# VH-VL binders against b9luv3, part 17

Target 1, 134 residues: b9luv3
Amino acid sequence: MVSLGLVVARFNDSVTEPMAEAAREAATDRDAVIVDEVSVPGAYDSPLAADRLARRDDVDAVAVVGAIVTGDTDHDHVIASATADKLTQVSLDRDTPVTFGVSGPGMSGAEARERIDKGADAAEAAIDLADELD
Below, E stands for the ipSAE of ESMFold2; O stands for the ipSAE of OpenDDE; V2 stands for 0.75 times the mean of E and O plus 0.25 times the DockQ between their complexes.

## First folded at step 4 (VH-VL)

Design n3 (framework fv_felzartamab)
Fold by ESMFold2-Fast, scan of step 4:
Structure n3 (fold): chain C 134 residues (1-134), chain A 123 residues (1-123), chain B 107 residues (1-107)
Amino acid sequence: as target 1 above (134 residues)
Amino acid sequence: QVQLVESGGGLVQPGGSLRLSCAASGFTFSSYYMNWVRQAPGKGLEWVSGISGSGGSTYYADSVKGRFTISRDNSKNTLYLQMNSLRAEDTAVYYCARDYDFWSGDLYGMDVWGQGTLVTVSS
Amino acid sequence: DIELTQPPSVSVAPGQTARISCSGDNLGSYYVYWYQQKPGQAPVLVIYGDSKRPSGIPERFSGSNSGNTATLTISGTQAEDEADYYCQTYDSSTHYVFGGGTKLTVL
């Protein structure tokens, strides 16, 4: 039985809330327990929350869900890359799997909504990694 | 020469307003999460509010939520705390403190503090 | 939803080891930070991330955190270490929680 931490970014919640629900359902289907869920404003804020959850004795893995959509400039790719790199660093520093289900970047809001299954993917990957590295 | 300098404290009547400022120097201000922490006379430390480096995320202690507003102007290297509907229990020395640096790869504590500015709420 | 409890005071003779506790439910699963505050001065970070010392903080300061209790240890305590000490953790990434503080007396 895997114990998960879940981080959900609120920015663009029309995308992230369905992703979070998909993650919760995937965890339930795999008999994993979400022991804590943290809400953060945006995907870029998620590494701090992920680090806090990964530190906990009762957390085996952390799944992060967020959405980064096309803005006025091409900075969405920079934010996604920085976020992914920092979440990888958290995973390595805490010796705890951290997975990142991101809808976008480089997509419109409508396109991002069609990728909500990434939330389930992130949760399942976290469970698989926790099981394999146990 | 990393420094934080608070200003704007003073005597105010209950129900009044004050705006505190914190001038930062000697570091890349926009990279750091910033906090306001207060200390009532003879009492312990209490976290009041925090703001992300970009200013996009703001957080508040339940005791001040709806009354205080944290903000920052990265072009001026300045942190602000707008305090409205002040109460006697808000009387304290208010410190600004720098915290988390997302870009450094190390989650530091509040390693630099200002000298504090006294806010007295009294009739 | 964590709350941190510290003893209100600790007394130690010069040269002896001072130990200041900070207790909270399952605190070992959280990061703990320690601050020193002398009268009329702003707090100074002395320990971060449970056990790490900032540059400029003497080696006599050390920290630990396991189970329900974090401990600040000051070995060979000096008169200048007399101060109030506060522990701090994150309840979540959005909440900061301080202990009530411990007055260290060196006599």
Scores: ipSAE 0.007, ipTM 0.575, lowest interface PAE 11.5, mean pLDDT 83

Design n4 (framework fv_felzartamab)
Fold by ESMFold2-Fast, scan of step 4:
Structure n4 (fold): chain C 134 residues (1-134), chain A 121 residues (1-121), chain B 107 residues (1-107)
Amino acid sequence: as target 1 above (134 residues)
Amino acid sequence: QVQLVESGGGLVQPGGSLRLSCAASGFTFSSYYMNWVRQAPGKGLEWVSGISGSGGSTYYADSVKGRFTISRDNSKNTLYLQMNSLRAEDTAVYYCAREYQLLYDSWFDPWGQGTLVTVSS
Amino acid sequence: DIELTQPPSVSVAPGQTARISCSGDNLGSYYVYWYQQKPGQAPVLVIYGDSKRPSGIPERFSGSNSGNTATLTISGTQAEDEADYYCQTYDSSTHYVFGGGTKLTVL
């Protein structure tokens, strides 16, 4: 049984909330338990929330879902890369898997919507990694 | 008033080149993805190419990859489509369209009036 | 890669309900958009997000999308509704995809 923390970025919540729902369904299908969910304003706010969840004794892995959907692709790439780097650091510092399902950067709204299953992917990857490292 | 006006269409021979322009007004041009959509005479709509607001990301239909180049000049509120190695099957009315986003949805609004490109000899 | 199939034509008498279908594999998992195009004019959005109407589009237009088929429904069809109708969705491999279009004839 894997115990998950879930972080959902609210920026462009029309995309991220369906991703979060897909993550919850994937967890249920794999008999994993989401022990806590944290909502943050944007993807770049997620490392702090992930750290808080990852340090808990009852959390085996953390899945993060977010979206970057704007016309300024270079700026979006910088934010996404910085966020991914910091989430990787949290994973290493806490010795707890942290996965990041993100729509974008540089995606249109239509592209981001089709990538709702990235939430499921993030949850499944977190579960798989927790199982493998156990 | 939000408006898009295409220009640059005309008659070209197979293998030739042509550059289309789309002049935008009435909205913050640099904040929107823009697209080119074509329609052959008496036929349906076919998406051709898209570009992000900054111009940093470009996308192409398989039928035009390597031949067409989409670009934009945000200082002039203008979208471009450079068409090279033109073929008879590229004959169409070319529309530019803004990709409008509302919450979860994204669609094309407005569209320009279109500019006709005819490839024949 | 998703492909969208529409019937080439649909005919309806004035005041009757017109239904235009758009079919694609697992299309119910996508968002579908409908555009109306009259001769010599650019397309105009009539339905977005499967079933929502933009401001200014008459209430007689509605949409649905489930399984493999999306449907544009026009209740009490008027003469001015005579046009070509196109469905559209987005696929990550082909980007924006349009159906082949349906010519709606009233009368």
Scores: ipSAE 0.000, ipTM 0.539, lowest interface PAE 11.9, mean pLDDT 82

## First folded at step 5 (VH-VL; framework fv_barzolvolimab)

Design e1 (at its last look DockQ between E and O 0.04; V2 from the best seeds 0.00; counts 0 for: pae E 14.4 > 2, placed apart)
Fold by ESMFold2, look of step 5:
Structure e1 (fold): chain C 134 residues (1-134), chain A 122 residues (1-122), chain B 107 residues (1-107)
Amino acid sequence: as target 1 above (134 residues)
Amino acid sequence: QVQLVQSGAEVKKPGASVKLSCKASGYTFTSYWINWVRQAPGKGLEWIARIYPGDSDTYYNEKFQGRATLTADKSTSTAYMQLSSLRSEDTAVYFCARGRWVYHTGSYMDVWGQGTTVTVSS
Amino acid sequence: DIVMTQSPSSLSASVGDRVTITCQASQSISRYVAWYQQKPGKAPKALIYWASTLQSGVPDRFTGSGSGTDFTLTISSLQPEDFADYFCQQYYSTPYTFGGGTKVEIK
């Protein structure tokens, strides 16, 4: 049974809360347990939270959900790429899967809300990696 | 319901020690910082220290380094602060507060305990 | 240590008034500011974090703004339950420090 940590960004919570609900449902459907959730202000704040979860002995994998929605796609892409790079470093440093389900960059608010399924995808990928890399 | 319940009031003499407790419930104790903050009568707020119960990582205000010791008991979800070599100016209400990690350096405090009054007098 | 200079130290206001409280940091702290409300004999309650994000359950008449060194808490239409002390706090670096407080009193 996979014990999952969940990081949820509060920025644009009309998108991120449904993403988090989808992640929780996916974890339940996969017979995994979310042992803790950490809320952060924005997606770019997630690497430290993911690190704190990933260093716990009762966490097998971490899923991060967030939204990056602005009218400036260049800045959104830089923020998303930097966040992904830091999360990858956390994963390698802690030998613990860390997945990043983000709605955006470059999407309108309406498009971002259509991508709620990325929360479930992040949780499923985290669980898959924990099971596979055993 | 997230809650921090603190131990009862203490009356101490100068030079003594006090150990305050802060019992957490309604959330995963090992995943959030516990901060300690005090407020002298009629005064503002002063941050003392914080502990991450998951690994006992601590950060102290240098003003209190050497006198304050933070510990956490994972099995009872209880954080403790011991303050030694008490002085009359240590008379205050002592709060514990739950914090979250943020991108840089630390966190704000989203849930506070009710406070414990410590009185230091001859 | 980062000094948070809060003003005014007190103000008198009536229900329905717009109230503005400011904090100035002794160095740039980006947006690492929280605002707290404290009623007599009670613990502080978080209102705002990240300079402008409302804590859950806090009414939207509370507004935070600012970045860098200058930060503002505004109450757009003061209610009877808003008469309290207010504190800013920086959480950019340890030791965390608080403003001196603003007592909002009924006129």
Scores: ipSAE 0.000, ipTM 0.525, lowest interface PAE 14.4, mean pLDDT 85
Fold by OpenDDE, look of step 5:
Structure e1 (fold): chain C 134 residues (1-134), chain A 122 residues (1-122), chain B 107 residues (1-107)
Amino acid sequence: as target 1 above (134 residues)
Amino acid sequence: QVQLVQSGAEVKKPGASVKLSCKASGYTFTSYWINWVRQAPGKGLEWIARIYPGDSDTYYNEKFQGRATLTADKSTSTAYMQLSSLRSEDTAVYFCARGRWVYHTGSYMDVWGQGTTVTVSS
Amino acid sequence: DIVMTQSPSSLSASVGDRVTITCQASQSISRYVAWYQQKPGKAPKALIYWASTLQSGVPDRFTGSGSGTDFTLTISSLQPEDFADYFCQQYYSTPYTFGGGTKVEIK
């Protein structure tokens, strides 16, 4: 049985909560268990939480869920890039799968709702990686 | 606990309009779709429309396009459905139901209101 | 629109019986199928989602199976409280559509 850590970025919670729910359900469907779940203010804040989860012996993989919606500036791209880079770094440094279930950038709120399944995808990918790399 | 409470029974004349309410509690109202489904006496279930209270995005069954109007009040966590130009065939129990997200943009309905009976008769 | 053909429309069974209800979709809908139970004068209650995942709080005598176009709801051992109507639903695409329903009656 794969043990998952789940990080949920709270920003745009109208989307991220359903994404998190999708992740939780995916874990259940795959007979995995979420041993801990951490909420962070936004996607940008997820690397620290992911790192802490990845350090734990009882965590086989980490799924990160969030939604980055386009604003008036290019901040969404900055946030997305930084977040992706650091989460990758966490996975490598900790030798623990960390999957990127963050939607965006370059999308509207409506488009974000069309990507709720990224939460499930992240969980499933985490499980697959845990199994494959074990 | 998650709960949807609907308004009381309605009796209307043909041609009239009815506005039903669905008050949500126990969860973040703006984070889940609200679906409207009806059931004519002794018949099956028919999906009418859904609304996302977060931004009031709506999808309608084309059968009801132009006659059904969904709205949501975030401040009171209440969803509304107005159905106009009522006819006898609109006689049914009308349900609101929360859409639960699983793996897709579509969702099943995990929590239902108790239903509202709408009777259209001359 | 996706058509969900549900069968049978009704069946009679006894307590302890194995009951099987089927739904066939007019096109492949992966596993985007839910099953509901409805008792007289009550709202539908979710039993199964994602074709085979049991809704929280639902007894494990209820099982769902299938993928693509053919789906099945099974009650392994019918209990007195299980006499009701059952409906399948696809949520693959809007408009969401339901099967015609199955009435499970006491024999």
Scores: ipSAE 0.006, ipTM 0.635, lowest interface PAE 10.1, mean pLDDT 91
ESMFold2 (binder alone), look of step 5: mean pLDDT 92; pTM 0.944

Design e2 (at its last look DockQ between E and O 0.04; V2 from the best seeds 0.00; counts 0 for: pae E 13.5 > 2, placed apart)
Fold by OpenDDE, look of step 5:
Formats: C-alpha cells, structure tokens, sequence
Structure e2 (fold): chain C 134 residues (1-134), chain A 122 residues (1-122), chain B 107 residues (1-107)
C-alpha cells in the first residue's frame, strides 16, 4: 500500500478544496493512504511542506494541489514557474515522487473550476510513481 | 488485452454455499478493485461488494454483509466470491468487473467478466 | 442508499432516431455517474463515465450530460447495433447503485 503526503495550497480554496477532496478520494480508490496532509497559504509555499513530507520514512510519495489564477500581471506565471521548479528539486533531492497538481497559470477562476481533476491526477500520478520507482 | 474470465454455472440447494471465481489477465491484478454485481432474471443490476487484491481490502453491500465473502489470490490473479445461506432469491447471473479510476475520483466498471449463472432451487 | 431513478423503462425507436434516457439521483452525486449498454446474454459494456466522458472505443453518437442529480444519456442517431438495454450507475458512494434500466427496442 502506497503512503502519500498531501500538500494543499489554500489560495482560491473554492477550487483547491475540491481538488484536495478529489486527491483524497483518488487515494482511497487506489487503496492508498494519506499519512499526512499539510495546508499552505499558496502554491508558492508548497515546496517547503513537500520537502518535509518527502523526508519522512513513512511517506512514499507527495501530491501537491493548488490553483494559480491569472491576474492583471505576470504574477501567476512567476509563481507557477518557481513552484514547479522547486517541487521538482524536492523530488530529486529526496528521491521521492512529488507530483504537480497545481492548475494554471494563465487561467480564469472559471477555468480553474474545470480543472479540479488535477487533484486526483496528482494523487494518481504519485501512486503510480511510487509503484514504478519502488 | 484486459480480460476477466469467470467460472461455470452453478446449481445449488437452499441453505448451501457457492464460491465463484474470476480470473484476471492483461493488467496488474493488484492495482485495481474487483467488483461483484448480480442480475436476477429480467431484473436490474445489484452491486454486492468490491475487493482490492493488493491488500484484500473489502467493501460490502450491507444487504450481503455476513453472507458474502470476497477473497483474492495474487499468485493466480483470481478473485473469489463466496455466498452462503443461499436462497431462491439469489438466483441470478453474477458478474465480476474491474473498477477503473481515470482522472476523476471513484471507480466505474470498465471491464466485465462474462458472468456466472447461479441457480438456487429445491 | 442512493437511489437512481431511470426513465423510461422502455422505448421504441427507429434507426436514425435521437434517443434520450435519463437518470435522477436521490441526492447530489456530482458527476460520479457511468452508463452501460447490455445486450441479451452478455455482460454490460461501459459507455460513459464521469457523467460525460466517452469510454475508449465507444462511438461519439453516445453522449452523457448532467451533474448533481439529473443525468442524461443521448444517442444522436440510433444505429442497428444500439438496440439493447441501458443502465446508469452512481459510484459516488458505496453501495454503488444502478438505475432500473431502459430497453431500447425497434419500432
């Protein structure tokens, strides 16, 4: 049985909470267990939480969920890029799968609501990677 | 090719037990739920239970709790369902079906066995 | 248990017709709905999952729609091979439950 860590970015919680729920249900559906769940203010804050989870012996993989909605500036792209890069780094440094279930950038709130399945995707990918790389 | 092959037809007396088998092939047996569903003659579909062969985790329809027992043999990729205290009302075609998770939560049944007819009569 | 009320129980149609089957859930189940086709003496075949996603290999004349409590399966142009029974199913929570079925017969 795969043990998952789940990181949930709280920003845009109307979207990210459903994403987290999708991740939780996906884990259950695949008979995986979420051994710990950490909430962070936004996607940008997720790498630290992911790193801490990935360092645990009882965690086989980490799924990160969040939603980055576009604004009037390129802020969403900056956040998305930085987050993706650092989560990848965590995965490599810790030799533990860390999956990117963060929607955006360049999407509206309405579009974000259409991408709730990324939470489930992240969980599934984490489980698959844990199985393949075990 | 993903396939589920079920055991042959059964004829039982009331009060007896029956054990059906469902052999899976074409995929990783331990990574997908196996559901059991039955269909009485001319009737609809009724979900009985599901098992995760990876660790034998099980969920039962309360209607069958205590009478149905699911097991799985990983070495042969075969799922089993035993139904005890058989009644005439248990006469039905019994299906095993793979639970599929894709992108979204929850499992629908994407691959089905051919079904096993169980007849309970005096 | 969640009840799936399927309608109609039967309908007669001709090749080329537009056919609509509905299922109503006793409570909101988001999009956790699948549709199956079953022919005599055969096992059900998956058509739609997640209310509107087409199963691989299924013709696009089959479409699913709906969310919450009301769901619809539509066959845009009925083909000879489409005469069969159809069932909806919820997998929102256990026990999983099915609609009563719809028999699509030749007019």
Amino acid sequence: as target 1 above (134 residues)
Amino acid sequence: QVQLVQSGAEVKKPGASVKLSCKASGYTFTKYWINWVRQAPGKGLEWIARIYPGDSDTYYNEKFQGRATLTADKSTSTAYMQLSSLRSEDTAVYFCARGRYVYHTGSYMDVWGQGTTVTVSS
Amino acid sequence: DIVMTQSPSSLSASVGDRVTITCQASQSISRYVAWYQQKPGKAPKALIYWASTLQSGVPDRFTGSGSGTDFTLTISSLQPEDFADYFCQQYYSTPYTFGGGTKVEIK
Scores: ipSAE 0.021, ipTM 0.640, lowest interface PAE 6.4, mean pLDDT 92
Fold by ESMFold2, look of step 5:
Structure e2 (fold): chain C 134 residues (1-134), chain A 122 residues (1-122), chain B 107 residues (1-107)
Amino acid sequence: as target 1 above (134 residues)
Amino acid sequence: QVQLVQSGAEVKKPGASVKLSCKASGYTFTKYWINWVRQAPGKGLEWIARIYPGDSDTYYNEKFQGRATLTADKSTSTAYMQLSSLRSEDTAVYFCARGRYVYHTGSYMDVWGQGTTVTVSS
Amino acid sequence: DIVMTQSPSSLSASVGDRVTITCQASQSISRYVAWYQQKPGKAPKALIYWASTLQSGVPDRFTGSGSGTDFTLTISSLQPEDFADYFCQQYYSTPYTFGGGTKVEIK
């Protein structure tokens, strides 16, 4: 049974909370357990939370859920790239899968609200990586 | 087979407006940004604005704020740019270009239309 | 606005030559650089994005390098079809800005 850590960004929670629910449902459907959830202000704040979860011996993988829809596509890409770089570093440093489910960049706010499946995708990818790399 | 086909050349007097079109084909029009870029004769490239046809969200270079208006018609897969209060320095070739999003690469312009020449003279 | 300073403004070269074009950004832009080729009377064509990633269908004689503020486009063995104008572009933040261009001419 895969033990999953979940990081949920609060920025644009009308998007990120449904994404988190989708992630929780995906974990349940795969017979995985979410052993802890950490809430952070925004996606850019997620690497520290992911690091704390990934260093726990009872966490097999971490899924991060966030929305990067600030209304400036280039600024959104800067946030997304910086976050992805840091999350990749956490994954390698902790030898623990860390996945990043993000709504945006390059989407409208309305489109982001329709893409909650990104939360489920992140959880499923984290579980798949934990199973395959174990 | 991704292509952007632009409207024909325009000749305008100072103070007039022009509306340029850019018809997309070969891809899902509502899923990519459309940028507008111009090039004055013998000069470099200048970015004007972008629109996301999916929801008509727009961003304008401040230099063109208040004069440029971007719209999109989903039913015809056509983006439009209207430029008002034309001046002689607006004489240029105007391009539309599709913005390509790759997770960490941002929005560069991977497919360009053939360009529309706008000439502003008395 | 982020200024992209491109050099040289023109160069003359022969078929088979190695050609190098540079762009300098007025601030760090990580790897958010694209390179375009433009022939007279034609629209620009994307060559490279993410500073060094080759666009599909572009010959591998084109290479890009750099990060931060200094970027280079290299053509390892110039072909007849490569005589054109070349532009760098930053897409780190809006407004997107382009280098002034480099005209590559037959010597």
Scores: ipSAE 0.007, ipTM 0.546, lowest interface PAE 13.5, mean pLDDT 86
ESMFold2 (binder alone), look of step 5: mean pLDDT 92; pTM 0.946

Design e3 (at its last look DockQ between E and O 0.05; V2 from the best seeds 0.00; counts 0 for: pae E 12.4 > 2, placed apart)
Fold by OpenDDE, look of step 5:
Structure e3 (fold): chain C 134 residues (1-134), chain A 122 residues (1-122), chain B 107 residues (1-107)
Amino acid sequence: as target 1 above (134 residues)
Amino acid sequence: QVQLVQSGAEVKKPGASVKLSCKASGYTFTKYWINWVRQAPGKGLEWIARIYPGDSDTYYNEKFQGRATLTADKSTSTAYMQLSSLRSEDTAVYFCARGRWVYHTGSYMDVWGQGTTVTVSS
Amino acid sequence: DIVMTQSPSSLSASVGDRVTITCQASQSISRYVAWYQQKPGKAPKALIYWASTLQSGVPDRFTGSGSGTDFTLTISSLQPEDFADYFCQQYYSTPYTFGGGTKVEIK
């Protein structure tokens, strides 16, 4: 049984909470267990939480869920790039799968709502990696 | 247990407005959509709108756009629907219902309020 | 809008009977279908979601099936408490839409 850590970015909560629920359901469907769940303000804040979860012996993999919606500036791209980079770094440094279930950048709120399954994908990917890399 | 309790029956004149309430309990109010659905006498179910209390994001059936207004009070875990410019065709039982997300952008409604009867008559 | 065509509009059955209700979507909606039961003067009660997943607390004599455009609710052995109205719903996209309903009444 795979033990999963879940990080949920709360920004755009109307989207990210359903994504998180999708992740939770996916874990259940795959007979995995979420041993801990951490909420963070936004996707940008997820690396620290992911790192802390990845350090735990009882965590086999971490799934990060969030939604980055386009604004008036290019901040969505900056946030997405930084977040992806650091989460990858966490995965490598901790030798623990950390999957990127963050939607965006370059999408509207409506488009983000069409990608709720990204949360499930992240959970499933985390489980798959845990199985393959174990 | 998860429960939605709605306000009492309303009788209104055409052209008036009505504001219905839906008090939630037994779960985290801010993490689930609240849907509003109505049912005219002897008729089927019609989806009106939904609101996410966490950030007050809303979706409306275009049929009701501009006439229905959803709000939510986090402090009291209460959702509200205001329907203006009432007409006789608005006579129906109005339900609030919690939406549950499963793998998708849409949600089914796993818990329903008891319904509120709104009668519009001259 | 996605149209859910539900049939039949009504049926008469006896206790113990197998009852089948169908819904056809105007377009493919994968498995994003829910079924509800509604008794007179009461709110709808969720029976099935994701086309075939049984809602917690619902008897297993209720089964849902289908994907794409054609969906079915089956009651394997009708019980006295099952005489009610039934509705399908799609939640593939907004606006969410319901079938016209099926009244299951005693023969």
Scores: ipSAE 0.154, ipTM 0.762, lowest interface PAE 2.4, mean pLDDT 93
Fold by ESMFold2, look of step 5:
Structure e3 (fold): chain C 134 residues (1-134), chain A 122 residues (1-122), chain B 107 residues (1-107)
Amino acid sequence: as target 1 above (134 residues)
Amino acid sequence: QVQLVQSGAEVKKPGASVKLSCKASGYTFTKYWINWVRQAPGKGLEWIARIYPGDSDTYYNEKFQGRATLTADKSTSTAYMQLSSLRSEDTAVYFCARGRWVYHTGSYMDVWGQGTTVTVSS
Amino acid sequence: DIVMTQSPSSLSASVGDRVTITCQASQSISRYVAWYQQKPGKAPKALIYWASTLQSGVPDRFTGSGSGTDFTLTISSLQPEDFADYFCQQYYSTPYTFGGGTKVEIK
């Protein structure tokens, strides 16, 4: 059984809360358990929370869900890339899968809401990586 | 079983447009990026653009200066690229490729279509 | 645009040899590198992503390494089916760019 940590960004919670629920359902469907959830202000703030979860011996993988929609496509791209790079570094440093389900960059709030599946995808990928790399 | 099947070869004159298709099967079309990459005869690979069929989110290489337009049809699981104002240097094999997004931004290409040859000459 | 400088442009090797191909990025790109194999007249095939993660179904004689600006693809014991062109790709930022390629030929 895979034990997951979940990080949920509060920015644009009309998107990120449904993403988080999709992630929880995906974990249940895979017989994984979410042992802890951490809320952060925005996706850019997620690397510290992911690190705190990934340090734990009882966490096999971490899934991060967030939305990056500011209305400035170039700014959204920079934030998404920087966040992903930091999360990848956490994953490598802790030898623990860390996945990033992000709605955005470069989309409207309405478009981001249609991308709730990214939450499930992040959880599925985290579980797959935990199983593959064990 | 994951497959990308591309439309057939095209011969065009300079100034024309071409619309290439890429039919996906064996996976959930709306959950993966589709990239377009070209390869001129005997040359390396050049990335053109990508689309996320789930929401039509797109990113373009500026070198194509708005000449490339990506669309996707969810009902037929088919991605399209239109390239306008064709020039002789656009002669190439054009590939579509499925992008794998997991836990970081961007996309590498894990499954490729067979390619479509576009020849631009007068 | 991020330039990927790949070397060598070609090499000749025998079955069983260890082969090393390098790519250098014009700026730091963390580990956002993939490697592809392409045989004549065919589409590329993914070998490695995230600098060192092996694509499913790819033999473990292929290894990737590096981070930042310097990346390496190594084939530990070259097989007859490994004679092909190889390309690196950065996917750190758009536009994604490829190395110039390395043709691996039989001696």
Scores: ipSAE 0.006, ipTM 0.534, lowest interface PAE 13.7, mean pLDDT 85
ESMFold2 (binder alone), look of step 5: mean pLDDT 92; pTM 0.946
ESMFold2, look of step 7: ipSAE 0.006; ipTM 0.551
ESMFold2 (binder alone), look of step 7: mean pLDDT 92; pTM 0.944
OpenDDE, look of step 7: ipSAE 0.052; ipTM 0.726

